# Designs tried in a protein design chat: VHH binders against Phototropic-responsive NPH3 family protein NPY3 (NPY3). Part 3

Target 1, 272 residues: Phototropic-responsive NPH3 family protein NPY3 (NPY3), of Arabidopsis thaliana (Mouse-ear cress) (q9fn09r205to476)
Amino acid sequence: DWWVEDLAELSIDLFKRVVSTIRRKGGVLPEVIGEALEVYAAKRIPGFMIQNDDNDDEEDVMEQRSLLETLVSMLPSEKQSVSCGFLIKLLKSSVSFECGEEERKELSRRIGEKLEEANVGDLLIRAPEGGETVYDIDIVETLIDEFVTQTEKRDELDCSDDINDSSKANVAKLIDGYLAEISRIETNLSTTKFITIAEKVSTFPRQSHDGVYRAIDMFLKQHPGITKSEKKSSSKLMDCRKLSPEACAHAVQNERLPLRVVVQILFFEQVR

## First folded at step 1 (VHH)

Design a6 (framework vhh_5c3l_4)
Fold by ESMFold2-Fast, scan of step 1:
Structure a6 (fold): chain B 272 residues (1-272), chain A 121 residues (1-121)
Amino acid sequence: as target 1 above (272 residues)
Amino acid sequence: QVQLQESGGGLVQPGGSLRLSCAASGFTFSDYAMSWVRQAPGKGLEVVSDISSSGDYTTYADSVKGRFTISRDNAKNTLYLQMNSLKPEDTAVYYCARGYEWLSEDYFDYRGPGTQVTVSS
């Protein structure tokens, strides 16, 4: 839509008034309003499209916080009005600008409604500088908890098991990928935190445990100093029976894995 | 007989873009995770990006994240790497590799002959 680009040039107050007027008149899909909000955010919020870029000109943090809070307040209530990726970008900005709990809580709730739509890159949320970790892993744990809580409520209402299982499978795949990537790039990721996050999705349906193995292997590779007990605990997250032949070939050569795990994989490969 | 053939390399200015392609044959492409691996002059191999067999998972080295995009077309047995905002340090021979979803720097069962990417003014 041509008008979407033009709206992005307006002050936040005028933008809000115009969008409100469009909504009142009707005839525009909530998805189009969502698009307008995303285009506006991309143009007006420094680093919105690339959260890792700290080279942008310094902005007034309070002004950015106010602008973000206004955009969050304008989000249409319809689930499909905005993408999960856009909600996560708003969440990343809320962490960067140190917004209040209300905005973060609302964004986390909305993200939890559609977490299966996210990709791994979406979950790489940078923590404020000066913390122990570069990435905010606790916020990702919160998003998973929101998803779990909401799917349990849907299960109680006798919603389609196939729909819930599909969403759970997609979230398991997402979190397996997230754990692999965060293990690679976050040197201060503890064994306890890795296992805690993995366990939250451990019962979700999966066709293969290749993703689980990948996450474990990346963690072991980047944390060579962990104890034998920690290696054992991490390895218990995967079901060797669900590994692909390709994964098994990699794993049996993998010096990072406990010997018991290698033997188990070799045994199950013979009985397939 | 497994074959991987890269194309699309060349000379570009800093800030420019290139799209690499890898044509795969001799195996069921859709069953395998695929990777782009590079080797700069005087350096070891670096895994740049990987993509799962379905295309659902992608990962990137920190050095290229936000600039490069890996993708695949399983119907055409082709792997792609879109390279934007190229930097002189991206100068390397780029290899298409058949690898696992969790890539080891030292483990690829097949790798193409490579395509040279040179980023210089």
Scores: ipSAE 0.011, ipTM 0.223, lowest interface PAE 9.6, mean pLDDT 82

Design a7 (framework vhh_5c3l_4)
Fold by ESMFold2-Fast, scan of step 1:
Structure a7 (fold): chain B 272 residues (1-272), chain A 119 residues (1-119)
Amino acid sequence: as target 1 above (272 residues)
Amino acid sequence: QVQLQESGGGLVQPGGSLRLSCAASGFTFSSYWMSWVRQAPGKGLEVVSDINSEGDSTTYADSVKGRFTISRDNAKNTLYLQMNSLKPEDTAVYYCAKDYEWFGDLYYRGPGTQVTVSS
C-alpha cells in the first residue's frame, strides 16, 4: 500500500491530521491504522526496532518524547488494532525518553489486555541510566498486574473459561521464561522481587512446573550469595509433583537446591 | 543422547571474519536456550553469547558486542555465531552449549572448534 509508506515521510503534525481525517471518513479497518502507526514509528523513532537507543541530547529527547506521546494518543481503541509487540516497543521507547506516567500507564493497560501475545525478549526493557538495575523489572510487574486485572474482569463477565485458561497458561510460560532470563542477565535482581513476580502467576494453569524449576535454578546459579532462607523461599515456588521425569532427574543431582526439596522430589517421583 | 558438534573454526587474520556452526541432536533443540562459550589458552571459560529458544532474546559479552552475532535455525537444529572484526584476543576454543542442562554441563558441551587469529 502506497499510502502507508508515504504517510511515514510526513511530519508528526501532518501525519496526525491525515490519519484523523481517514478515521473520520470511515471505511478503513483499525488494523490498517495500527499498521500506519507502526510503520511511522519504525521510520521516525531512532532504534525503535532495536529498542535500546541511549538518550543523547535533551533537545532530541524532548522532540522524541512529544512524537511518542502523539503516536500513543492516536492508537485506535480496538484491542486488535495493534500487536502486543508494537505496544511494548512503544513502552520501551517511553522508558528511554522518560515520558510521563500517563503515557506509560495507558500503554501498560493495553499491553495487559493481550500480554499472552508477548515473548520473553519483549519484556527485557532497559531502565534509564543511573538506576539500581540495568533492566526495568518494576514495569514488567506492572504489566503482569494489568493482565491479572483484565483476566479478573473477563472472569466476572462470564467469558469462555478455555480462552482465559489458555491466556493464563501462555502468560505463566512467558513469565517463567522471563524470570530465567532476567535472573541470568540482571545481577541486582533481589530474591524478594523474583518471588513477588513468580507468585503473581503461581495459580495460573500449567501442564508442568519445569519452567518454574528452570527459573529457580537460574536464579540460584547466578545469585550464589543468597541465604539458605532465601533459597528455601525461592524453592517453595515450584510444585515438585508437577515436575517432568527429566526435571526430577536434573533436580536430584542439583547441589544448588535445599536438601528438603530434593527429598520431596524423590518422594513424589516414587508415587508418580 | 545429547550431541553438539561445532564447525567453522580455523586460522584467520586480524580484522577477518569467521562463521561458526553447531549441529544439535538428541534433544528438542527448539525448546532450549543455547550459548557459545570460549576458552583461551591458560584461561577459564567465558560465555560469549546466548540466545533463547525462540531467538527473540540475545546477550553478548562486552568484549564481543557489536562484532559477533548469534543466531539459530530451529528447523535445522543449528546454532550459529558470526564473528566479524576478529582480534588476537578472540583466539580460543569455541564451544556450543545447552543453556539449561538437565544432567550437568560437561555432557552437553560440544568438543569445540579452534579459532586462531594471527598473521
Scores: ipSAE 0.000, ipTM 0.226, lowest interface PAE 10.2, mean pLDDT 82

Design a8 (framework vhh_5c3l_4)
Fold by ESMFold2-Fast, scan of step 1:
Structure a8 (fold): chain B 272 residues (1-272), chain A 121 residues (1-121)
Amino acid sequence: as target 1 above (272 residues)
Amino acid sequence: QVQLQESGGGLVQPGGSLRLSCAASGFTFSNYDMSWVRQAPGKGLEVVSDISSGGDYTTYADSVKGRFTISRDNAKNTLYLQMNSLKPEDTAVYYCARETDFWGETYMDVRGPGTQVTVSS
């Protein structure tokens, strides 16, 4: 709508009052309110559309923090009012501006409602300067926990159906891809953290474990110094019976895998 | 044991040149496409250049096209990157990487420890 662009020129306080008035009068879909918030964020938050580190921007962190906190407070309660991508951009900004735990919790909860819509790039959230890793892996773990908690609650209420299984399958694919990518980038990613994250989605439905194998292989490639015990523990995440013929052909020639895993793959290919 | 080892990085002024080398061992170098990738402080990995296994085809990121030249010597198991007209934004750790195809996805199979390139006045 035409008014959305005009609202982006307003101060945050006036923007909040106008949006609240529009909602009070009714006649506007929650999705349109969501669009207004996204347009406002894109125009007012430096680097919002193109994620950059805070060193590249001349911003007042305290002012940006207040603005972000206000936008989060204005998010409509309806699940489809805003995209998962927009919520993740808000979360990335909340980390950069060092927002309080309440804002991050609310964003994490909302992202957990639709985590299956995210892509791997969305989950690459920069950590504050001075840490052991460039990307904040703990925050991604929190997002997965939110998704798991919410899906388990739906399952308990007998709301489980093909939709829940589809969401779980998409999140499993997302996390398999994330683990492969983060393993490539982060030299300080521990075996314990890799396994902890992978185990959170290990029971989710998958047509194949090719993605799990790829994640394990990328971790092993980029972490050649891990122990034989750590390789064994990581490899247990994969069900070799669910590997494609192409993955099996790759795996049996893979010197990074424990010998027992290679033997198991050969055995199951013979039996099948 | 498959290994890649970069060398040739250092401090250089804007407009200067550097030549990076990557020594490969533990595999048949001539069977693999190779890449140079870089990571600037606080940024993600960027693929700057790729070269085919035989050296017949090369690609370059738009940011380095016309300034960088990738080449390889399969007899010496060595990959090179000639960097000319260096800019401050070229400051990064440069990695030599072996590329492989896994079901239509090109990914870095092995990456070296990296060599630091700093372009500063």
Scores: ipSAE 0.000, ipTM 0.151, lowest interface PAE 11.7, mean pLDDT 82

Design a9 (framework vhh_8emy_2)
Fold by ESMFold2-Fast, scan of step 1:
Structure a9 (fold): chain B 272 residues (1-272), chain A 121 residues (1-121)
Amino acid sequence: as target 1 above (272 residues)
Amino acid sequence: QVQLQESGGGLVQPGSSLRLSCAASGFTFDDYAMHWVRQAPGKGPEWVSSISWNSGSINYATSVKGRFSISRDNPSKTLYLQMNSLRPEDSAVYYCAKDLEYWSDEGFDYRGQGTQVTVSS
């Protein structure tokens, strides 16, 4: 829509009034309203399309916070009105501008409704300066918890089991990929946090545990200083019986794995 | 066994459009990112575009950005490349490729025969 570009030139107050008027008159799909919000955010929020920390003016930060809070309040209630990617960009901005809990809770709820649409890169949310980690891992845990809550609610409403199982399988794959990537790039990721996140999706449907193995191997590779007990606890996350032949071949030569795990893989491979 | 079958190539004039298709089998299509790679005579393979398993992440080589669009249809296990404003420099055999397994030492898995695109006046 050509008018979407023109709306992005308006002040936030005028933008809100115009969008509210359009919605009140009807005849415009919620998805078009969502597009208008996304175009406005991309133009008006510095670093929205890529996260950057270059906001050194306190007045600018307060203005950006107010802008973001207004945009969040304008999100249409329809689930399909905005993409998961857009919601996550809003969430990243809310962390950067230190917005209140209400905005973060609403965004997390909405993201949880469609978390299966996210990719691994979307979940790499940079933490505010001064923390122990470069990336905000707790926020990802919150998104998974919200997805679980939403999925349990859908199960109670007799939604298609096939749809819910597909969503769970996609989120399990997403989180396996996230754990592998965050293990590679986040040196301060604790074993406890890695296990906690992995366990939240452990009961979800999976065709194989190759993704789980990859995540564990990457964690072990990038965290060589962990104890034997921690290696054992992490390795217990995977079901050796569900590894592909290729993963088994890799794992039995993998000196990073506890010996007991290698022996178990060899045993199950023989019994097959 | 991974099988990839490209189609849709042909001989066209500069400025024309073509849509390439890739039918995939032998793996769980919606678990993998997919790529388009091209190779002109006497040159090495050049990466063209990538799409994640859920279409949430899409990337293009600088040489084709703004002219080409990658997409996928997971139910039909098909990858597409819409090519607009074709140039003589786009002439190549186009291959679709499956993303690699973590433990693989091989480059992109493009085991199809490819589809020939020739742009000439």
Scores: ipSAE 0.012, ipTM 0.313, lowest interface PAE 9.3, mean pLDDT 83

Design b1 (framework vhh_8k46_1)
Fold by ESMFold2-Fast, scan of step 1:
Structure b1 (fold): chain B 272 residues (1-272), chain A 123 residues (1-123)
Amino acid sequence: as target 1 above (272 residues)
Amino acid sequence: AVQLQASGGGFVQPGGSLRLSCAASGRTFSSYAMGWFRQAPGKEREFVSAISWSGGSTYYADSVKGRFTISRDNSKNTVYLQMNSLRAEDTATYYCAADRYSYLTRSSEYDYWGQGTQVTVSS
């Protein structure tokens, strides 16, 4: 909408007042309020649409922090009011501006409500300068923990297996893809962290374990120096019975896999 | 949404080369793994090659290993398939596809598909 763009020209105080008035008056969908917040953030937060590791507004960090905190406080409670991508952009900005734990916790909670909407690129969040890793894997682990905690509560209260299983399957596919990509681009990813993240989604329904196999293979390829025990522990994440014929054909020729795993795949391939 | 347009097909003699291009419109291309699939008349659609979102990982069907090379340019929102030493059995309609999460998924699991480009290898 054109008026949404006009609202983005307002000061944060006036923007908050106008949006609050619109919300109190009613007649506007939460999704439209969400759109107004996203357009405002995009225009007022430098680098919001793309994550910057440096910019000319270092002197304005405190103002950007305050602005971001205000926007987070204005998020409508309705799950569908804002996209997961928008919430992740706010989270990336909160890390860049060193916002308080409360804002990051609320954003992580909101992202956890709809983590199935994210893509692998959304989860590639840069770590602060000077760390050992280029990407912040701990933040992604926190997002997964929020999703797990919320789905466990829903499982206890709701008897709708179809809806919850669909969300879990989509998140499992997302995290399998994330682990494959982060294993390729982040050579300092530890075996412990890889396994911890994978285990959080290991019980989720899946059409196949091809994604799990892909993630394991990428991790093994980038970490040739890991111990035999670490290779075995990583490979246990994969259920060989759930591999596609394509993945089985790839895996039986894969010299990076433990021999036991190759033998297991050959056995199950003969049965199918 | 991602929209994909495949191009670069044509007629070529056995032993010849072609380069296929798949141009994407949309702002999320760099977040997608990309695949090439082909379908010959009277046959099922088969996997040809795949590349990760970053370009750091590539996969090839056994029938094309050593002859085909997949690459991508995220700045141009384009994925390429360089096809060398073409054979009559490479004759097919070639499709590009985008997948959010996996490079080993079957064709049925890819999220977005482009219109095919015809490759005919004949003397």
Scores: ipSAE 0.000, ipTM 0.152, lowest interface PAE 15.9, mean pLDDT 81

Design b10 (framework vhh_enristomig)
Fold by ESMFold2-Fast, scan of step 1:
Structure b10 (fold): chain B 272 residues (1-272), chain A 121 residues (1-121)
Amino acid sequence: as target 1 above (272 residues)
Amino acid sequence: EVQLLESGGGEVQPGGSLRLSCAASGSIFSIYAISWYRQAPGKQREWVSTITSGGRTNYAESVKGRFTISRDNAKNTLYLQMSSLRAEDTAVYYCAARLYEYSPWKDFDYWGQGTLVTVKP
């Protein structure tokens, strides 16, 4: 909407006052308020829409921290008011600008409510300087833990298996894709970390384990120096009985897999 | 499942520029190699450009130096920046995604619906 773009030119204090006034008078959907916040963040926070290292040193961290904290405080309480992707962008900015724990906790909680809406790109959050990986895997683990916690509480209260199973299935697909992508680009990704993340979604309902297989294969391809024990441990994440016929055909010819896994797939094919 | 939606097509004069976008949903976008194809009226579909999951780019000789392919994995979006457009660039442009490194099949896994580009003198 045109007024949304006009609001992005205001100082944060005026922006907050105008949005608060609109909200109090009513007549505007929470989703429109969410859009206004996203447009404001995109224009006023350097690097918000694209994660790039250029001109980081020119950033006024204290001012950006205050700006971000104010935007988080303005988030409408309605679950559908903002996208999961926007919340994740706010979260990564909050870590970068050293916002308080309460802001990060609230963002993580909100993301956990709708993690199934995220895409793999949303989860590629730059690691703090001095880490062994380019992307921050611990933040992603925290988001998965929030999703698990909230879904378990919903299971206890609502007793609606179908909806929760659908959300879990979508998050499993998301994490399978995430693991494949970070395995591709992170040469320092340890076998222990890969397995830890995969195990967090291992009990989720799945139509197939093709995504798990792709993640494992990518990890093995980009980490050729790992031990036979590490290859075995990684391969245990996959249930060979849940592979599609196409994935089985690929896996049987895959020299990166432990021989035992190939033999197991061949054995189970005999009883199909 | 990945769904691809192209946008940014339109009418331009020879020598003009356009930027096409291909937005993906259902997201394993970052692990795909993604290509632009085009189909002019009465002709077969022609490959234009590819960008791999690792960021390596390749171009058809007819567009090399004029077109630039790029991707934004954070936005699940593929771009084609077209410059110095010619009448022969008139076509419906499609994006297509393929799991080169992780799939046993070599054909494209997903295709978009297309966006029309018309270079009109």
Scores: ipSAE 0.000, ipTM 0.145, lowest interface PAE 14.6, mean pLDDT 80

Design b11 (framework vhh_5j56_2)
Fold by ESMFold2-Fast, scan of step 1:
Structure b11 (fold): chain B 272 residues (1-272), chain A 128 residues (1-128)
Amino acid sequence: as target 1 above (272 residues)
Amino acid sequence: QVQLVESGGGLVQPGGSLRLSCVASGFTFSSYRYYAIGWFRQAPGKEREGLSSISSSGKSYTSYSDSVKGRFTISRDNAKNTVYLQMNSLKPEDTAVYYCAADKYYGTLWPRSEYDYWGQGTQVTVSS
């Protein structure tokens, strides 16, 4: 697309002026404006399309913050104008450049509208330097809370039915995967935070608790220094009766699990 | 329609090498719908086992089972929408049908039940 690609060559001020002019004239779909914003961001924001864990960009943070804030201000209000992945990339950049609370809140609200479209990698958001953790787990908790709030409002209208259940099932699978991955890569993840996040999606529809078991096992494996009480509390998140035969076979030989949990799995497998 | 197609299997001698390819259609590896692509194998009379996985978004994260770690290498080419499995130092016990699978949320090989889409498989036979 000639005009979208050519617009990406413009300074942010000229880009804003041209996009505003196009929108003022009308006749262009919000999705096309969304595409123009994504192409511009991909070209102008270092690392926007590709996660980079080894190289810090030493560019002017104030200039990047201003550019990002301008792009967020230009987002069309229409829900379908931009993808969930693009919104999350903007959120990742807003955390990195320390943008204001208003921008983060709006992005979080919009992400919550379609959180089921995200994948685990999308939720691996780096925290600002100087904190306790490398990854910003609190922001992910905020996204889950936003999704929960919005789906509860739709449930009250009694219009969502199976659509809501499908979205919840997809988000449960997403968060189970996120908990497993963040447990693997974030050594400072507390037991309290792990349990808090897991509990937010505990009532959502699932085919099995295999994903929950995997998240618990990864947490136990990568946090061997936690107390016996913490291991017990974490393991309680899982309903042993809902494990697949494959998961049961794995769990019964798992030395990381409390012995009581292994015994329960063996008992339920025999009675099944 | 989501489809995965494996290729590159065949007959090799012990100690030999093969490169398997998995071509995806109906989606892209940069899609937010798919997080990981995994390689699995199934020998006659055995359960299907996971071998290696790679993330389909941004930075590639790789995982390997103990049975193939150090011998097999997974990689991706997003421009070709293809994932590769380079298999070195092949052993007779590596003889199996090899499958490519896609998973929306997990970046590791277990649980297998979380992989949503599967290819048809490609036969690898290691014998002298």
Scores: ipSAE 0.013, ipTM 0.410, lowest interface PAE 7.1, mean pLDDT 81

Design b12 (framework vhh_8k46_1)
Fold by ESMFold2-Fast, scan of step 1:
Structure b12 (fold): chain B 272 residues (1-272), chain A 122 residues (1-122)
Amino acid sequence: as target 1 above (272 residues)
Amino acid sequence: AVQLQASGGGFVQPGGSLRLSCAASGFTFSSYAMGWFRQAPGKEREFVSAISGSGGRTYYADSVKGRFTISRDNSKNTVYLQMNSLRAEDTATYYCAASPELRYLLSKYEYWGQGTQVTVSS
């Protein structure tokens, strides 16, 4: 609505008071409140649309942190009130502004409710300087754990297995794509971390293992210094019987794969 | 035990001034940010002002900016709120609170005092 943009011109104190008053009176959809929060964040938080780990001025830190903490506290409880993309942008900002663990936990919980809506680019979250990795992979692992925990609770509540399987399939595709991309851009990604994340979604339904193969291949390509044991462990993540003919053709020419894996692919391709 | 004792409240006319004090004990005062919060009858408790442990950073709610000044004396374990150009809307019980980090949100404050009443009326 037109008044949403007018609200984005207010100080955080006035914005909170006006939104709280609107919510207290009722009659406005949670999605409209969600829109107001997103428009406010985009207008008032530097770099909100694109994550940047550069903090030019310590003077801004308290203001930015307070804005973000206030916005997180104002998120409506309704699942549909805000998009997964918006929640992830808030999470990226919370890492950049060094917000407390409570904000990260709440955002991770909410993202876990709808992780299937995310795209690979959403999960590329930059880590603070001074760590071993440029990207924060542990935070992505936390998001997957939240999704798994909540899906198991939905299973207990007799939610349709077909609905849960659809969500799991979409998350498996997302994480396969994430592992391929993070393997390409993160040189310090360990074999243990790659396998740990892949294993969290390994039992999820998939149409094929082409995505798993692409992730493994990219990891092997960008991490040539790993041991033969590590290559074997990584390659075990894929089921060669679930590879497309195109993926099989690529894999049998792939010198990065362990010989045993290539032989298995050749065997199963012949007996399909 | 941790104690925060707010004082200095009173009854003043619009345009008047008051200085609130909060005496702290039982924790390492200079390591904590201090905040002032207020609660008017029938309303939720809201942020007023905060000051870092060193006193080098201060933060104010927009409704009080330019009228209120927060300060602290770490040698006396005391935080102050100088309130100028008081308005009827400033009528509230004022609370001081301590947090290990400079924060806007009430939920981030670890220690709380009992409060001091400020009434602005003609």
Scores: ipSAE 0.000, ipTM 0.184, lowest interface PAE 16.3, mean pLDDT 84

Design b2 (framework vhh_8k46_1)
Fold by ESMFold2-Fast, scan of step 1:
Parts: sequence; structure tokens; C-alpha cells
Structure b2 (fold): chain B 272 residues (1-272), chain A 123 residues (1-123)
Amino acid sequence: as target 1 above (272 residues)
Amino acid sequence: AVQLQASGGGFVQPGGSLRLSCAASGFTFSRYAMGWFRQAPGKEREFVSAISGSGKYTYYADSVKGRFTISRDNSKNTVYLQMNSLRAEDTATYYCAAKYGWYTPLSDSYDYWGQGTQVTVSS
């Protein structure tokens, strides 16, 4: 709509008053309000489209924190009003500006409503300086927990198994891809954390375990110093019966896998 | 404490049917895949069937496929194995097992085990 870009020129207080007035009068879809919020955020928050803007000015950080908190408070309650990608960008900004727990909690809840819409790159959220890891892996666990909790409530109430199964399958694929990528780029990722995240989606439907195998292989490749016990525990995440013929051919040549896993794959290929 | 209590075994003639039950307590049942395994005297433990935490996905050993049906009732924390068209070769002690996350046919991957229930198919 024509007025959306004009609103992005306003101070945050005036923006809030104008949007509230438009909503009170009615006649505007929640999706249009969502668009106005996204355009405002993209124009007014440095680094919003990419999480790479360094700003050590405490006064600027305080102003940006207040602005972000106001935008979160203005999010329409309707699920379809904003995209998952926009919510994740707000979450990334909330981590960068060190916003309060309430804003992060609300954003995590909303992201959990539609986590299947996210891509792997969306989940690569940089941690604040001074932590053990470059990426905030705990926040991703929170998003998965929100999705699980909300989906379980829907499973109890809804007659539509197909929608819930599709969402679970898409989130399993997303998290398998996330685990592969975070294993590649995060040298301080522990075996315990890798397993914990994988296990949160392990009961979700999958057509194959090729994605699980890829994540395990990437973790083993980038973490060659782990113990035999850790390799065994990580490999248990994979169901060898669910591997494609191509994955099986790759795995039986894979020196990084425990021998027992290779033997299991060979056994199940003979029984199929 | 975590407990798995298997029951429903007994004597049956070839071609008969039995339903095994496994009642679980002490863990969040819906988060665990459930498996059935069997062991005949002097033989190794054999995979029979498995079911996902939600109950939507099932897996069967080739020897029982089409004859056995696994199911679960998460409101009762119970997994079932309906055994039809039983053969003398099905004679074994049947064990239920729980694995956090996705199921596997590999017995050593299961976290908790029941005490077993004896099934005897006599001609």
C-alpha cells in the first residue's frame, strides 16, 4: 500500500500512534500492518536484513532496544500477519541489542507457530560477544521446544493429521540441515548439544534418514577429536534401515563411522 | 522409577492369535519409540516390530510382516502387538523396549526393557 513507505519516515512514537489509529478505524488487513512493521524495521534498524552491524554506542543501543520492544508490542495477534523470516530477524536484533526476556519469549512463541517456514540460514543466530560459541544454539533449542509444545496441543485437538505431519516433516528436515551447517561452522559445538537438538525432532516423520546421516557425518568430520563413546552416541541418532541406497554406499566407505554402524548397514542391505 | 510390564503371552495352536501388551511408567511415553523383540532358547535376540512416539509410523521384520500389527495408546501409556497366523517359529519370550526419539531395529540402541512374556505355539 502507498502509505507504508511514508510511515517509515516517522519517529517510533508517532509510527505507533498512526498504526494504532489505522487499526482502530478498521478496514486494513493484519497482513498490511505486518508489512508496515517490516518496512519500518528494515529502514530504521541498522543491520536488520543482515546480523553484521557493529554499534558500540550505548545511547544508540538503548534507542534501538526501545524501538525493537515497541515493534514487538505492535505485532498483530493473527498468525498470518507476519512471516517467520521477519520474526526471526526481530529475534536476531533482540539478541544483538540485548533486549529483555519478555520480547525474546514472545518472538520465540510466534516463531514456534510457523517454524516450518524457516530456512537453515534463518537459524544461524550470532551469540553476544564473550560466550563459548559464536552462534546462539540455545535459542534454536527454545524455538524447537515452542514448536513441539504447540504441535502437541494441535495433535490433541485437530482432526487434520496431514497438516501436522507435514509441519513436523518440514521442521525435521530444517533441523537436520541446521545441525549439518552448525557442525561445519561452530568448532565449539559439543556432542551433548548436537545430540540434544537432534533428539528433539527424532520422533518427527521422515521419508529417509539421509539428512540425519549428513548431519552426523559433518559433525564427525569437523570434530575428529571426539571419543569412541561420543561417536557411538551420535551414530545412534540414525536408523540404518531408513538410509537410501546412495547414502548406504557412501556410509560403507566412510572411515569416520564406527565399524559397528558400517556392519549394521551392510546387514540391512542384505535383508532388504 | 522407569518400568515396562509386558503381558498377554500364553499357549496357542498354529494359525491362532494373541495380543501382547506393554504398560509403561516413569517417563514421557509419547517421546519414546517402542519396540518388540523376541528371543527363543539358544538363539540371539531378534527384532519383531517398532512404532514411533506418535503412533503414525510402524516398522516390521520381514518374518512377521502382514501377520503382526503394532499399535499404541498414549493415553494409557501402553504399546500392543497383535499377532495373527502364528507359527511354531514364533515361539519365544517377547520383550518390549523403549528408545528416546526415533525407532530402530537394533536392540542395543534401546534405553529401557521389559521383563518379557512367553509365547508358545504348539502344533
Scores: ipSAE 0.000, ipTM 0.130, lowest interface PAE 17.3, mean pLDDT 83

